# Designs tried in a protein design chat: VHH binders against FAS-associated factor 2 (Faf2). Part 32

Target 1, 346 residues: FAS-associated factor 2 (Faf2), of Rattus norvegicus (Rat) (q5bk32)
Amino acid sequence: MLPFRFTYYTILDIFRFALRFIRPDPRSRVTDPVGDIVSFMHSFEEKYGRAHPVFYQGTYSQALSDAKRELRFLLVYLHGDDHQDSDEFCRNALCAPEVISLINSRMLFWACSTNKPEGYRVSQALRENTYPFLAMIMLKDRRMTVVGRLEGLIQPDDLINQLTFIMDANQTYLVSERLEREERNQTQVLRQQQDEAYLASLRADQEKERKKREERERKRRKEEEVQQQKLAEERRRQNLQEEKERKLECLPPEPSPDDPDSVKIIFKLPNDSRVERRFHFSQSLTVIHDFLFSLKESPEKFQIEANFPRRVLPCVPSEEWPNPPTLQEAGLSHTEVLFVQDLTDE
Below, E stands for the ipSAE of ESMFold2; O stands for the ipSAE of OpenDDE; V2 stands for 0.75 times the mean of E and O plus 0.25 times the DockQ between their complexes.

## First folded at step 19 (VHH; framework vhh_7yz9_2)

Design j1 (from k3 with A33Y; at its last read DockQ between E and O 0.76; V2 from the best seeds 0.62)
Fold by ESMFold2, last read:
Structure j1 (fold): chain B 346 residues (1-346), chain A 123 residues (1-123)
Amino acid sequence: as target 1 above (346 residues)
Amino acid sequence: QWQLVESGGGLVQAGGSLRLSCTASGFTFDDYYMGWYRQTAGNEREWVAFITDSGSTTYADSVKGRFTISRDNAKNTVYLQMNSLKPEDTAVYYCAADYEQYTDLGEYLMDYWGQGTPVTVSS
């Protein structure tokens, strides 16, 4: 057990030790790119003074982005701290008043030491061969492009001439990019205006359709309500007609006028018409109601009254009169006048 | 108004696949370069893939051979097909666009960005 575990740790330790020899350059990991630029600025001012070109205060990526957006030249300076010509270049060329004026007026100027991670990253991208190193960058044909490289010690008058030559040779590309941007911007604004108008029209059409759908639903609901009311009334009338027919068929026959137990009743209907019929004294008052109900002329709801004495006859079962009396029990005479009162609206 | 909207993110097991989509509006999609980027918590955004207006593609070394960027100009959409996913691929994935490029300078900068879609690859 101990030999296998010892070997395992030893193999891992050997592997970790071997990885140290292929370890990447610590400058390749950029952790504080703005700090690298600011550090160079402070070191530059300590060594060469405060009279110098204005340094871009930001990362290489930010400087590239600003140069692209503003359609300006970007001058990139990579400083070789250990190169024998770096001090002379900075003192005698970069700090020359005419060089300062040119750089400040015509371009963005980004500078960093290649000993710092940000400067090293740019060095790997631009692949300078010697120091001092300058690269001129601009937007050309939709690409951010190095359009000039200056490597090695250069005197201030020659630096001005070379930078001016590079810029003059490439100015027409910047004019072309400005024109293309203006065309794209105008086209984009026009399309956005058209899209806004289309969306407004679409929303208006959708609202019109929504309102139409709501109105159709309201109409359909009204129509259905009216139809249900009509069907209910037709059903009620049909039920009433069937009930009237049943009552008519169940009426007992009129007694003979010669029958001693015959009662002649004259009914005064609400329409001022009169109806006569004979009944038998032994019949329930319900026969009177059933007779009147079977008449076409009778109201849907009515009550039957006598006037001497004035009273409502209990001709239908009720809580007060669950079994209506006979004509005899109600005290009707052989000849009687009864009044039918319409209760339909009650 | 410019807009990039990503979709298709989610949870996937290691070795699995996802297809991310990014739909563009408010510009002429056909003319623009498109790219995909990713970001893990507490880290800087990392370039993943780039496609030109003509369809030429470039990939970061960490995804080469596993991811494929493509575009459908008729749908104004760029895709990222992500195969053989690893837990290290867990990130928020962003779609981006630009009319210009920086690739000759070792930079994959973009001016226009989506909101991102999270992708989680479980072990």
Scores: ipSAE 0.539, ipTM 0.833, lowest interface PAE 1.4, mean pLDDT 86
Fold by OpenDDE, fold request of step 20:
Structure j1 (fold): chain B 346 residues (1-346), chain A 123 residues (1-123)
Amino acid sequence: as target 1 above (346 residues)
Amino acid sequence: QWQLVESGGGLVQAGGSLRLSCTASGFTFDDYYMGWYRQTAGNEREWVAFITDSGSTTYADSVKGRFTISRDNAKNTVYLQMNSLKPEDTAVYYCAADYEQYTDLGEYLMDYWGQGTPVTVSS
């Protein structure tokens, strides 16, 4: 019987192939698969009544997907509108109360006419030989596959027996698939948790390292700043000292005590120390300023004050006095006490 | 979480070649059935090629002899080598994965899908 079936299918396939070249079958294009299913259901109910198995409300693909997802049997019915046995089958077998009960309780049921594009498409895939055509589909060994085919007119009792037999024969595989799926899900959840934990740990470590680096950099910068400040201060001090030395070197020689044009000046410094030096009346007040400036104990910034009358001596060039006056011009006497005021903090 | 990331799409001249890659993560790649699909604007997604966990390959008639699907389990990557490209091959190509296979049902459904990579073949 095997060779005949093979030959028949091959011939049919060749014939179908040839026909496709001559006239494209209008059923070859599925444009509204849902519409096809709904239309069939309507026509079915019109002809055979509303007492029928619950039709799957969706496309063949959706039915397969749901059967797979839910690990259920899917019974596929292909209706041959022009076949003589179709009406009898639908009225007497498919719509029998016991058959309805069996189908609704134990399997999904998808049905379509082969005259509809969706049904035709499925027909091309399942390659039925005659009508009525039933195929039982399930997930077995990780494969959605046909596990039973029923072709031709069948009585209600026989239909029940055949469907039950197919389901019972394959029940162990379905149970196995359920167990495997559960195991996979558990494993996946565990892996996900592990991955999340690992990523969290990695992020935490990276953050710690980042903070450490930032802290090190901050410390380094602070140290550099402190060093720069120290160096700058040292340079400032050195420059100041050099300037003092320069001023000292440039000072005119001290007049003799016997010089009638000499002025003895006693400088009172902010630290209560006293320094005495003679100057010439003809010398600029800048000279006394330079002298004081050159002293190690003198403040960095200072002014010189006379008490009688109280006045600040213009010893440094200013807008008012671009050329500081001489000691004589400033009205100093032969002996003067001048006060040095520290302006360093001002 | 599972992820499929396609790469390698782009513009190619007719008669040229392109190699697509899809990297998988979040599942045991070695056990999965992998496939390539393509979709053009206004049309349904169509299957192009499949490769089983054992390395068995299946091709759509439209690409048979021109396209080659392969997998590298060590890299969790599936490839589609496309040779002799035609303008009609212009589409967005999608990588897909499924733990289960469909046998002789006329449908090839997949549970996991990538975002797709565009392929344009110019005349």
Scores: ipSAE 0.624, ipTM 0.849, lowest interface PAE 0.5, mean pLDDT 90
ESMFold2, look of step 19: ipSAE 0.417; ipTM 0.765
ESMFold2 (binder alone), look of step 19: mean pLDDT 81; pTM 0.817
OpenDDE, look of step 19: ipSAE 0.239; ipTM 0.686
ESMFold2, fold request of step 20: ipSAE 0.512, 0.490, 0.384; ipTM 0.820, 0.802, 0.747
ESMFold2 (binder alone), fold request of step 20: mean pLDDT 81, 81, 81; pTM 0.815, 0.818, 0.814
OpenDDE, fold request of step 20: ipSAE 0.596, 0.601; ipTM 0.843, 0.843
ESMFold2, last read: ipSAE 0.443, 0.430; ipTM 0.785, 0.783
ESMFold2 (binder alone), last read: mean pLDDT 81, 81, 81; pTM 0.816, 0.817, 0.819
OpenDDE, last read: ipSAE 0.603, 0.601, 0.428; ipTM 0.850, 0.849, 0.783

Design j2 (from k3 with A33Y Q101V; at its last look DockQ between E and O 0.12; V2 from the best seeds 0.00; counts 0 for: pae E 9.2 > 2, grease 25.5 > 24.2, placed apart)
Fold by ESMFold2, look of step 19:
Structure j2 (fold): chain B 346 residues (1-346), chain A 123 residues (1-123)
Amino acid sequence: as target 1 above (346 residues)
Amino acid sequence: QWQLVESGGGLVQAGGSLRLSCTASGFTFDDYYMGWYRQTAGNEREWVAFITDSGSTTYADSVKGRFTISRDNAKNTVYLQMNSLKPEDTAVYYCAADYEVYTDLGEYLMDYWGQGTPVTVSS
């Protein structure tokens, strides 16, 4: 079986909606309802003075919504501008200090003239029989309910007694709803706190695993960098060996010892070994560099020096010597001793 | 002060679909009941659909099964999805917001209305 409250709302919703077919055409109405309330407040103060209950400044529907949300009584006053008792009620009852104190302390107070469009709308909803008219509205059984109506002139002491009676008879419903809301709110706050604590713990665990993963990744990158350095060095050694072999294959043939233009050169390498080779006087000094570079034992970078006179031979093109000279142009004799200086650390 | 603004109206072919939106401004309408009404020229306004603050819906017989009302309280918006439209659905559609007041004399409710959005369904 469906709960009564669920079924009751469904059935009541249908009935309430059907009653709306009787309503007047809304296009004939003014759409400034807050202006109607403010206008009444100013007119009230002009006629009766500034000592009065605090007026709710908003629409009737907004006042109902605020009363529901805040679990407060809403007192609605409909003012009949043309009724003979309206002035007396306002002066002697609403402006009485004890009435002002009661209304301000215990309820929201909404008031409007029924000559204004907003007041007329409320008049059609509440269907007052005479003026002055008061209705007390509160949240009861999950809906805003008129729990008291006061119609006709009433003295301030009687007004206080009647309003107090209505509130005392109905306050249990508001207290119960307030307690239920407080329990629900506290449960929701605690659940949110528990969820936040769980998520914080989960994030801490995930951050710990992220740091471990980053540490493992850093180690792997370092190992990869070391391996790349080893491979780069091996490639460099291979390239050097291949270049040495290429230079050896491109060397001009060694001249015959009988050739009158031949030069015998004895090279003293940095490792104290000696290498001899014949060259031709017409050859560029670059052939000397290429020969030495082609040797397995030669440094990767070197320069070639002669001692008598002591000088560095321009065997490699440079800014000072774009075109290295021939052996003849460099002044080499038919037999020479040249020294190879290691420049690898440069 | 709060205001209702309709949108989504227009011209559509018979059998087509259209979705109307109505957005409240100035405050949330979580506690309000919302409805759609429509009016043709020279006729009284007729009820179309209704949705409570809790989401319960009710429809006029003429639109039942074709129209769906829904609400998004986070956006202060109520929607009317209109499917299988007929030329008879041609009207100005009005959004209304109501607050329930219950009395021992029955339920009387005040309406706040939007300005209306025209819908035309051609043959």
Scores: ipSAE 0.011, ipTM 0.362, lowest interface PAE 9.2, mean pLDDT 80
Fold by OpenDDE, look of step 19:
Structure j2 (fold): chain B 346 residues (1-346), chain A 123 residues (1-123)
Amino acid sequence: as target 1 above (346 residues)
Amino acid sequence: QWQLVESGGGLVQAGGSLRLSCTASGFTFDDYYMGWYRQTAGNEREWVAFITDSGSTTYADSVKGRFTISRDNAKNTVYLQMNSLKPEDTAVYYCAADYEVYTDLGEYLMDYWGQGTPVTVSS
């Protein structure tokens, strides 16, 4: 009798396998996982009432994720709609007040019918043999792992005992995982702080260097400006001296004291010094200006004034006098005292 | 902030080879498991290869013997050497990192994901 059963099951399995190739199980296409879960929940409540463990409202993946994140036990229930023990289990065991209390207090609870695509998918992953099917899942050794399987009809008290046993046996691992996670988090935070501190330090150093550079540049610029000013002043002085020398070289010779056409001019300089020189009446006032200009003691800018009558002598070409008058034309006598007024600061 | 940056994708002829790289930043790379996933248009992401922090490797059946995953902790980089490429390997390949593994439960939720690099294998 043994060989026949084996052959029958093998053939059936082969047939099922072959049928799977020909007609993909419509449940293989998960289109609305959340819808599947919600649908199951409604169906469950319709059949068994609202007194049940709190269903995780999300996909299997979400439930796993949350279980991982929260380091909690996840109890997975796969409901076999067509299995004879499913109703009894749900009514008597799953919905027992003590069971509800246990599940709600100590674990996440995810449930779905295997007739729904989402449930079917999970069934393929967990590979249940019979119904009702329960799997306890937790994070252990860095892996989400099934740590307990309960298959077949089970009484409320036994269910409580089995679940409690599984949890107690694995509680140390959860605690360990929590500690490790905390340590890891602390280490990460510390590293981040260190990195931030380092970056801040680097920025501070860069800023210091920038400021130093700017200061150096500012100093350099100031020094350059001062040097340029000095050079400019030196050039100005040199040019002035050259001009004085040129004027001196271009001066007509001084007339003889015996020259009847000569004018003796006494120049009173702003520094109270006196300079005397003779000029010819026929010479332009520019000559006396040039003479004064050529003197080292003369101001850079000056005008020449006569006292009787008081007047400024037009010694420099102007709009009014493009050609300065001669000494004679200017009304100078044979002996004149002229006053040099410094205009350098004007 | 953590970051995974994939590179190395492109067009390759059937039978050809390609090497993908993923550079990680913002987490302790050497402690994390690294994986490669691929996704075709309209399909879910498929697990391709996985490497643990200790260097143990696991491959999907579809790529076993053809693909090699490796890591360089000094460079915070995980590699996927793809040999004997087939048109069926055409997909966007994603790098992923996780401190924990889901593989025993048929789920592959990873903590960190790259943006992906496209691989096209022409016939």
Scores: ipSAE 0.458, ipTM 0.798, lowest interface PAE 1.2, mean pLDDT 89
ESMFold2 (binder alone), look of step 19: mean pLDDT 80; pTM 0.809

Design j3 (from g5 with Q101V; at its last look DockQ between E and O 0.15; V2 from the best seeds 0.00; counts 0 for: pae E 6.3 > 2, placed apart)
Fold by OpenDDE, look of step 19:
Structure j3 (fold): chain B 346 residues (1-346), chain A 123 residues (1-123)
Amino acid sequence: as target 1 above (346 residues)
Amino acid sequence: QWQLVESGGGLVQAGGSLRLSCTASGFEFDDYYMGWYRQTAGNEREWVAFITSSGSTTYADSVKGRFTISRDNAKNTVYLQMNSLKPEDTAVYYCAADYEVYTDLGEYLMDYWGQGTPVTVSS
């Protein structure tokens, strides 16, 4: 009798396998996983009432994710709609108050019909042999794993005992995982802090260097400016001296005291010094200006004034006097005292 | 912040080879499992290969014997050597990292994902 059953099951399996190739199981296409779960929940409540463990409202993947994240047990129930023991299990065991309390207090609970695409998908993954099917899932040794399987009709008390046993047997692993996770998190936080501190230090150093550089540049610029000013002043002085020398070289010779056409001019300088020189009446006032200009003691800018009558002598070409008058034209006498007024600060 | 950057994708002829690289940053690479996934247009991401922190490797049946996953911890890089490529291997390949593995449950939720690198195998 053994060989016949084996052959029958093998043939049936082969046939099922072949049929799977010919007609893909419509359940293989998961289009609305959440819808599948919600649909099952409604169907369940319609059949068995609202007194049941809290259904995880999400996909199997979400349930696994949350179980992982929260380091909780996940109880997975796969409902076989066509299986004779499903109704009894749901009514008597799953919906028992003590079972509800246990599940709700200690684990996440995900459930779906295997007739729904989502449930079917999960069934393919978990590979149940019979119904009702329960799997306890948890994170163990860095892996989400099934740590317990309950298959077939089970009474409430036995269910409680089995679930409790599974949880108790694995509680140490959960604690270990929690500790490890905490350690890892702490390490990460420390590293982040270290990195931040390092970056902050680096930025601070960079800023210091930047400021130092800026200060150096500022100092350099100031020094350059000072040097340029000095050079400019030196050039100005040199030019002035050259101009004075040029004027001196270009001065007409001094007339003889016996020259009847000569004018003796006494220049009173701003520093109260006196300079005397003779000029010719026919010479332009520019000559006396040039003479004064050529003197080391003379201001850089000056005007020459006569006292009787008081007047500024037009010694420099101007709009009014493009050609300065001669000493004679200017009304100077044979002996004149002229006053040099410093205009350098004007 | 963590980052996974894939490289090495491109066009290759059937029967050819390609080597993908994924460089990781922002987490302790040595402690993480690394994996490769691939996704075709309109389909869900498919698991291709995983390598544990200890160097143990697992492959999808579809790529077993053809693909090799490896890692260089000194470079924070995971590699996927793809040999004997087929048109069916055409997909966007994603690098992923996780501290834990879901492989026993048929789900592959990973903590970190790269942006992906396209691989096209021409017939």
Scores: ipSAE 0.424, ipTM 0.792, lowest interface PAE 1.3, mean pLDDT 88
Fold by ESMFold2, look of step 19:
Structure j3 (fold): chain B 346 residues (1-346), chain A 123 residues (1-123)
Amino acid sequence: as target 1 above (346 residues)
Amino acid sequence: QWQLVESGGGLVQAGGSLRLSCTASGFEFDDYYMGWYRQTAGNEREWVAFITSSGSTTYADSVKGRFTISRDNAKNTVYLQMNSLKPEDTAVYYCAADYEVYTDLGEYLMDYWGQGTPVTVSS
């Protein structure tokens, strides 16, 4: 399946390259290729005038690269300074107005003297037999290819005809490459658009997942807060119940109705229920508070009032009453009605 | 402005291996044939290996079977894997590039050369 020309050509190229290192020519070592081009342009203008095709200002490899990228023909002129036909060709063919117009409009034009290192290097590549020498180079079959060679003196009308013939014979390769580049570009744009759409979809999915995680964590924190408050309220109520039981257990016994110092007290609770209990005149008013606190029916905070005169009884130690008085000292009668006022919401 | 920069050289014992690399800039790497060359003291520069833009390779007889040239066009880099090194492989190794122009008639132009990387193989 391997083409003979491809295999043979590669071997020849390497052999030719190796021979160059064995037998060097001083012109084969290029040190200032742009200088070689500029020197030729100055010499050309001095000798033939300023009316000439536009010279490509760069190296041979730069000209090839630009022609390939832009899908243009590259015309290469190698100038033989010592050849008898060089002056006639430059003055009468290259500088002819119609030739200038053709070259400027349809191709890149690179020129150099073969006596300069850059020109000699191109001479080794193109292997001209005589001067003047022109070569047409373009992208053909995916490679920059020499598609035409013109050697020897040529009249301007014939030059135009031959350059036009070479270009017309090869134009379809450039058109085909333009179409292939457009197809590849459209395919690449579609793939880029597909990749961008996929990445955008992936980012949207990641953002949705992030929002779901944040919502779940926010809900969990809120549920934990509610549970903590529920447990704290249950603990508070349990503590209160335990304190009520403790006070009930510590309550002094109810005196006998036959005791001359017995006081029967009827308490009116905020829920309109009534409770009765006997106390001893010698007991502190604190026993009244402790009794009422021990009742399941009693508010968490309360005060005890007597009517006519309406007054709050000091049943709990306070700044005014550090040691609450006895029932006797508070002026209670043997039968008394006291009112319990709910202070829990206040 | 173009540049070829070689790296990976050094001192190695006979039978050892080295991997040279050459990174290119300032020109369209995909358009160039790439090659490796070497020069011993007092001698002319010698061709070692050559690789086309499509990856086809050719080697000098003295290194065939021991050296492998490769390229990575995405990284603008050409490589020389040097195995089973001999003291005779001691040289300064150069990377070179030649613009790919197809013709039956001409020789290739060596447009660009690197500064070289020394390789020493001790006996």
Scores: ipSAE 0.021, ipTM 0.537, lowest interface PAE 6.3, mean pLDDT 82
ESMFold2 (binder alone), look of step 19: mean pLDDT 81; pTM 0.813

